# Designs tried in a protein design chat: VH-VL binders against Arf-GAP with Rho-GAP domain, ANK repeat and PH domain-containing protein 1 (ARAP1). Part 8

Target 1, 186 residues: Arf-GAP with Rho-GAP domain, ANK repeat and PH domain-containing protein 1 (ARAP1), of Homo sapiens (Human) (q96p48r954to1139)
Amino acid sequence: ASMGDTLSEQQLGDSDIPVIVYRCVDYITQCGLTSEGIYRKCGQTSKTQRLLESLRQDARSVHLKEGEQHVDDVSSALKRFLRDLPDGLFTRAQRLTWLEASEIEDEEEKVSRYRELLVRLPPVNRATVKALISHLYCVQCFSDTNQMNVHNLAIVFGPTLFQTDGQDYKAGRVVEDLINHYVVVF

## First folded at step 26 (VH-VL)

Design ra2 (from pa5 with light chain K30Y)
Fold by ESMFold2, fold request of step 27:
Structure ra2 (fold): chain C 186 residues (1-186), chain A 121 residues (1-121), chain B 107 residues (1-107)
Amino acid sequence: as target 1 above (186 residues)
Amino acid sequence: QVQLVESGGGLVQPGGSLRLSCAASGFTFDYYYMNWVRQAPGKGLEWVSDIWGSGGKTYYADSVKGRFTISRDNSKNTLYLQMNSLRAEDTAVYYCARDLYTDLGWYFDSWGQGTLVTVSS
Amino acid sequence: DIELTQPPSVSVAPGQTARISCSGDNIGDYWVYWYQQKPGQAPVLVIYEDSDRPSGIPERFSGSNSGNTATLTISGTQAEDEADYYCQVWDSSSDYVFGGGTKLTVL
């Protein structure tokens, strides 16, 4: 199996998030918020891999331009980057604890638990989670056009962020909870 | 344990209607996209329709578009296929299949045993 | 949409290597999935994302995908591998496309 570089090994921007994440999120925010099925749709394998390779080599030198990259190729590159992280976005140490938190019945207790878990993440991971969830919150704001409501985003990003085989719903529930409670969690 | 059980198949005249059901158990139904796939006797698999997890967004093969309607009731963990204006070419075993998203792709990880629809005069 | 072509049948002796092809224009730009179907049974996934095996699938199953051809390879073929095999791709228009199927016979 091949694994990508760790999150902390990436080139970081001013806000302590990887430049590769910033580039992809910024591009989707500018060009992809009204694209039907954004993140649900998959880009072409060869174009996605080529983009990801260039971003891994030197993310700061890559400038994503409208008309040169298809939105689905950029979204797939971001998802592949997150899927390939050796320790995962939520870290192996916290992974099961995050999944267990999704089962808390009381919403106030669940939100409090998520805040606690976020504080315990390494700084780069925490900043990246906040940036990504903030972005997904914006994506769902356009769900009347793009069809990607919170639930649909969670189905895609749950397995992606927790690096699961998709058979356990809890990963999706965590992502859904974080988007739904964005204002109070972050 | 994931289980998918189809029902509602049978014999129907051309131009008739049938409604297929798929009872799902062993997983949190609304977190999964669901599909119908059919197989005519002695022939291969043909994708029929897809419905997204929360419902509302659906896709259809050209061969059934306008005649078939996929739906789901997440409170009952049930997938449906309403089949109208049936033709002899719709004769097939109809499978309910769970769509799984993992490594940047979608595939059918779990299938029911199928229900037979026969369209003949 | 892409169209997938498979040979209708492949025969191998026990212990030999079986190769089942799936041809399509630029199929290498798609993730390819392979399903095994035994008579009277529902299909079972044996290869996903071109070359990966789900848990529980024997190591003798492998896959490749490049250019216009994806291939399912079964090394050391056993009698229990006798089945119909289907390739499938996911299209960006939420369209699932299956090949016509290949009957593997183990003699």
Scores: ipSAE 0.491, ipTM 0.791, lowest interface PAE 2.8, mean pLDDT 88
Fold by ESMFold2, fold request of step 27:
Structure ra2 (fold): chain C 186 residues (1-186), chain A 121 residues (1-121), chain B 107 residues (1-107)
Amino acid sequence: as target 1 above (186 residues)
Amino acid sequence: QVQLVESGGGLVQPGGSLRLSCAASGFTFDYYYMNWVRQAPGKGLEWVSDIWGSGGKTYYADSVKGRFTISRDNSKNTLYLQMNSLRAEDTAVYYCARDLYTDLGWYFDSWGQGTLVTVSS
Amino acid sequence: DIELTQPPSVSVAPGQTARISCSGDNIGDYWVYWYQQKPGQAPVLVIYEDSDRPSGIPERFSGSNSGNTATLTISGTQAEDEADYYCQVWDSSSDYVFGGGTKLTVL
């Protein structure tokens, strides 16, 4: 079983994505796409912590089943894992560069810059960003039911992925841009 | 510097209507959920209503549901509360509050100074 | 559906430690937030996520949350800490829930 909190310390699946991320995303895809307020709602702290501990110990051994784990506990475990990464999903070294890219006025230039920045990420980080944004794109496809359009997802995932206190909009802008331009960026 | 300025409070008869406004500045308004929280004289804080960033989803406390309507105009950086069928128990200072998110909860990091609504005959 | 209960008042001498409780069924399963409200003023956040301080809040403010009780602790209490204090949680069924408030008197 894996020990530690860094992305590189996680068990990886065939697609170079941490198993912990895949387990949470898969469960929410199966059970949570029509859940009102998915990702905005929060699970119970004790249940979220126990689930996250189990996944960190041996993610391959954890099988999430409908009726055994609340969707909000799983979504909170995923958010908590990403929020607590020591170097962050976008890495400390590239964080400012990603935030500055969101300020590019020309949309085509901005999209091209995001593609460049993705190539520079470590392979596990890049694969994880793609998997996560792909998932969020699917979530917003059900926004008429779950109420989580691109903008609402960005409000939650901006601070989560860039590990901010939520007082600056640029982190949310990056996430919003990546979801809106998912097809051309990834 | 985040600023929230409420206006539109005043004296109104039971059954009357009043519209509150909250002018926001110093932040990108549409990237934040906004709330109304009220405080009756000498009493504690009571959450009233929540509106999500794009304005598409709203929630209300049971005590005001069906009578109050929260809305926002993101082009004017303004939050609104339309209050209809007012009752004496709606007498309170009404605060505009900005939501801030962490992984496991939502809380109010910025508050206006409030506007007083008095419902009496 | 959670309800939060606070004592209506707490009195402390200057320099002493004040403890303000916030009780609720399984409140330890929630993040607890604390607001300070001085007379005639809007509330100000002093503790978030049970125990963390926003920038600008003195180190004498601390918090804890376990089981059915969260506690705001003010060590070395000063006259300027005299205020009303509210706890708050977010609940998926009730949205934002506040405690009834505690008046801290410093004398």
Scores: ipSAE 0.482, ipTM 0.792, lowest interface PAE 3.1, mean pLDDT 89
Fold by ESMFold2, fold request of step 27:
Structure ra2 (fold): chain C 186 residues (1-186), chain A 121 residues (1-121), chain B 107 residues (1-107)
Amino acid sequence: as target 1 above (186 residues)
Amino acid sequence: QVQLVESGGGLVQPGGSLRLSCAASGFTFDYYYMNWVRQAPGKGLEWVSDIWGSGGKTYYADSVKGRFTISRDNSKNTLYLQMNSLRAEDTAVYYCARDLYTDLGWYFDSWGQGTLVTVSS
Amino acid sequence: DIELTQPPSVSVAPGQTARISCSGDNIGDYWVYWYQQKPGQAPVLVIYEDSDRPSGIPERFSGSNSGNTATLTISGTQAEDEADYYCQVWDSSSDYVFGGGTKLTVL
């Protein structure tokens, strides 16, 4: 069972994606794609924390149902899980390399660099990045309704995934690049 | 390094209009949501309006809805507040503020010096 | 839809502990931010996310938040701490909500 806080300590599905991530992504895909401000809005701290505690205790036993959990509480639980990872989704060891890649001006070179960096991530991290970016690509497809285009998602997920204080634009640029180039990167 | 400089304040009659500007520097402007916050003389802070990084979504306090319009030009690193149908109650120092997302919340990590708007006959 | 209430003033002697409260229904469910404003100046963030200090803020500033009350605490209060202090939350239904402010007097 999931007793730890690291990504490798989580319960994993058949695709090496943490069950906690899958549960949240699946729920938001089912119930949240047309919700205005999804991911920008924050859930209640107490409800978010209780949901996180349940998912960390035994993610396989948690089944999110519409009407039982507010979409903003689930989105906040996912963001909090990712922000609290001790080593981060992109790992501390690779953090600077990812951020430097965002500064590459030649788009084909930049995309190639991102593909190379993805291969270097631990398998669980790589699978989780792919699942998250795939989901965010889906979210921005509904941006006319939910108002969360690629740029707005990057503003939220840059600091979240790279665990920054939000003052460095490069984290947002990486997330924006990965969503924009989803088809060719993944 | 982060700098926010408001301008465009002044004296205006009730029913008049003003446009405020906020010049931003020292950061990548389009990666931040921006806000206007005002403070009437001798009073506390009141949030006025929010605009998202891409400029497509705006929000307003009830006290200014329909009269004020927030906008941004990301190519010029400038935030604007168009104020129409001004009232005496709109007399305040107007601050632009940079919005920062962390940990399930949004807060203002950087503020300009403010520009005074006085609405009087 | 949360409203934040602060006492209008707090007075402390130098070196004593100042406590500035911010009350709201279930404010413990929100991250609370605190701003310091000296006369004629823009506000400055002194506490974020209930209890964390931005770089450059003295360690004598601390915060807590639970139940219906958030508290800004200044230990070893100095004359330079004399200012107005505002609490703020972000709420999905009301956007940014500020408390009314507390004037801290050091005498």
Scores: ipSAE 0.455, ipTM 0.775, lowest interface PAE 3.1, mean pLDDT 88
Fold by OpenDDE, fold request of step 27:
Structure ra2 (fold): chain C 186 residues (1-186), chain A 121 residues (1-121), chain B 107 residues (1-107)
Amino acid sequence: as target 1 above (186 residues)
Amino acid sequence: QVQLVESGGGLVQPGGSLRLSCAASGFTFDYYYMNWVRQAPGKGLEWVSDIWGSGGKTYYADSVKGRFTISRDNSKNTLYLQMNSLRAEDTAVYYCARDLYTDLGWYFDSWGQGTLVTVSS
Amino acid sequence: DIELTQPPSVSVAPGQTARISCSGDNIGDYWVYWYQQKPGQAPVLVIYEDSDRPSGIPERFSGSNSGNTATLTISGTQAEDEADYYCQVWDSSSDYVFGGGTKLTVL
């Protein structure tokens, strides 16, 4: 039987992070940090879908090996998984409050607001956000090579995480803020 | 509403240079990749160049590499295309287009009305 | 590198269903986007991600993509639908790839 659709219904690791997220992030960390346009480039739909289906069915049994999977397929699978979450990573109930928080001009107030919002997330969501943002922070550390600075990552992940069509820049701003203030927010 | 307005088109001789501008409004400009797409008279659409929101990374079609330079000034919400060593085959309406991202693709959701560039002796 | 092939023209009577094909090797592995361009106007996005419609696009517009062919379908075609239609994909090696365009004539 396949795993549930919600984030909390996924196979969870020791830190309440879905194994599917961990598998993808781990693989990209190992094989994709220096890949130009990582997360910007798209994998092939068919390969991405097959991988995602396998991960959703039994993430614990999936072992991604270097050379066997194209990093863009893995990154696309991760993004698709996050986008397909029924309530989104930031939950449907809190989605607008996150976007509104991005409009706070005072940086200290903004950081405080993000902290408050993180506490409101379910534990699995909070853990997943932290893990993902941590990973993206790592990715941008190699921006000289992969060309994916904080801003570029935000442009990509904003629509993904907030399940938008890309028209709302606030989604990207939230992601940008979380990466830039990772140390103080988490 | 999203608005893109191209300017700078005109008549130029082969080997000449021209600089196009695209004024953007109605959205947060620096959070979007921007593109130039051209269309020769009576022909189809051809992607020319894109630039990332940060203004760093740029890409070009093979047909214009080494001759065209895309740039942007986010403080002015303006996209540019410097065209050097122009050829007759560069004759086209040049559109600026906003780039949107989905999980598995990039596409153009907003287009300007275009500016005509004619390269002729 | 993927190449996209469209028929140069398609004709339909008002109220009929128009189908515009976009063929490419393994095009089903890509998201396909469709643009409508009326004479003297800029292109307008009418389908994204194979089959999704942007806000403001009539429901009569639909899309599919499988195997080697993507299809834009316009049910109940109206006179105002007369235009050129372009399919497009994004490829990591060539960035944006357009089809040659199809002129839809509503007779």
Scores: ipSAE 0.580, ipTM 0.868, lowest interface PAE 1.2, mean pLDDT 94

Design ra2 (from pa5 with light chain K30Y)
Fold by OpenDDE, fold request of step 27:
Structure ra2 (fold): chain C 186 residues (1-186), chain A 121 residues (1-121), chain B 107 residues (1-107)
Amino acid sequence: as target 1 above (186 residues)
Amino acid sequence: QVQLVESGGGLVQPGGSLRLSCAASGFTFDYYYMNWVRQAPGKGLEWVSDIWGSGGKTYYADSVKGRFTISRDNSKNTLYLQMNSLRAEDTAVYYCARDLYTDLGWYFDSWGQGTLVTVSS
Amino acid sequence: DIELTQPPSVSVAPGQTARISCSGDNIGDYWVYWYQQKPGQAPVLVIYEDSDRPSGIPERFSGSNSGNTATLTISGTQAEDEADYYCQVWDSSSDYVFGGGTKLTVL
């Protein structure tokens, strides 16, 4: 896998989750859940880039160990990977429909809409979204320690996952909704 | 369009207090981190404080820690800076700035025109 | 903690290329952001993430960052480019760090 490759072209695990995503999420789960400002804090550019290159070269051969990698470099690598997806995690075709769904006022209707949209995603994308949101749900469970509640995570991941510069808050709202309604949406 | 308008600046004596406000419009306020950045007359930019969207987490420059308090009212789209125990070196134009995120950094994409705070006996 | 150093002033003739440096130990490990500030005005973002331009910023503005120096380059400098320029990084330990600023004079 390399820059420019689609999500489905990545090395995939048994659950159709890219190994690169799994490696990062697993490491952060292990080492970063209680880290203050996790996903908000940025890694060093050079270290993040080197890690990302290694993961893209052969994610299966990369072994992230506690103490060897700064958690912020790993989190930054994950975010950069997701941001650099040619079609985005939610796909270019479905991007606007996701953003529009965030504007639904009725919560039940909104949840139903998100379910429908998830079904429209390619299997790898759907699996990846589920894994990522599940992970973020876990992260926010430690918000008293890491200071990253659902809203803060949404602010960070909205622009990343929808490949925006942060101008459109709807991206964050989608992420926020998915985390808040994780149990019923997935 | 994004608009930030600072107010509350003025002349205050050393040891005094002042509260600045920043009225935000043109964007969904609670989905953005907000900052105060100041600039002493003829000097450079100095970050002062930031507050996260939910309003629960705040950070301060060492120069103002313990004296300044940043807060926000998302229902009013307003950012605040309570400044206590003011010193002459706090004299500056205070800017309200919106914080944007990219994967490896935070930066200020929108700034108000600033409000002048003068601390003098 | 990273500290950013800028030359206090740079002068350039109209149409020439202006280069403003921002030096810091291993600054290449950070994203660098650049702001333009004209007299009596608020700062304006002109470069983000070392070399990307926000919408509305002229193409003559460019940026680079490697090693210990980031550089803002203004090709074909115009009179309207006369301003103070500030570099900025974000550091997990120091939060937001600004350079001292550079006054660009267009002769």
Scores: ipSAE 0.449, ipTM 0.825, lowest interface PAE 1.8, mean pLDDT 93
Fold by OpenDDE, fold request of step 27:
Structure ra2 (fold): chain C 186 residues (1-186), chain A 121 residues (1-121), chain B 107 residues (1-107)
Amino acid sequence: as target 1 above (186 residues)
Amino acid sequence: QVQLVESGGGLVQPGGSLRLSCAASGFTFDYYYMNWVRQAPGKGLEWVSDIWGSGGKTYYADSVKGRFTISRDNSKNTLYLQMNSLRAEDTAVYYCARDLYTDLGWYFDSWGQGTLVTVSS
Amino acid sequence: DIELTQPPSVSVAPGQTARISCSGDNIGDYWVYWYQQKPGQAPVLVIYEDSDRPSGIPERFSGSNSGNTATLTISGTQAEDEADYYCQVWDSSSDYVFGGGTKLTVL
């Protein structure tokens, strides 16, 4: 797999989740949940790049061990991978519909809309979104320690997942909604 | 259009206090980190403080820790900087700046015109 | 902690290429941001993530970063480019770090 590969072209695990995503999420879950500013802080660019290249080349052969990798390098690698997806995690075709859904005022209607949109995603994308949002839900459970509540995570992952420069708040709102309504949406 | 307007600057004696305000418009204020950056006359830029969108977490430069307090009122789209125990070296133009995030970094994409704080006896 | 060093001044003739350096130990491991500040005005972002240009910034502005030096390059320098330029990085320990600034004079 290379930078130009789609999500479905990655090495996939049993649950249709790219191994690269699983490796990063697993490591951060083990080593980073209580890290202050997790996902807000950035790793070193060179280390992040090398790790990402290794994961893209053969994610199955990469074994992240505690003490060998800085958690911020791993989190940065994950964010970079997601940002670099050629079609985006939510796909180019569905991107605007997701952003529009965030503007629905009725919460029940909004949740229903997100469910519909998830069904429209390719299986690998849907599985990856679920895994990522589940992970972020777990991260925010430790917000008293890591200072990354739902809102702060949304500010970071909105631009990343929707491949924006951070000017569009709707991207963050989608992520915020998905985390807040994780139990009923997924 | 993003607009940031600082106010509250002026002349104050050493040991005095001053409160700066920054009125924000043209964007959804509570979804952005906000910062204060200052510039002493004829000198370079110095980061002072930031506050997260939710208004909970704050950070400060060592030079102002314990003396300055950053806060925000999202309902009023306003950023504040309470400055206590002011020193001559705090004399500067104070800028309000919006912070944007990319995949591996933060940067200031929007700045106010600044407000001058002069600390002098 | 990283410290950023810039030359205090750089001079170029109109139409020539201006290069402003920002030096720091292993600065290549950081994203570098550049700001332009004209007299009496607020800073303006001109480069982010080493080499990307914000909307509205002329194509003559470019950036690079490797090793211990980041460089802001202005090709075909114009009179309106006369300003102070600041480099900046974000560090997990030091937060936001600015260079000392470089005054670019267009002769």
Scores: ipSAE 0.555, ipTM 0.860, lowest interface PAE 1.4, mean pLDDT 94

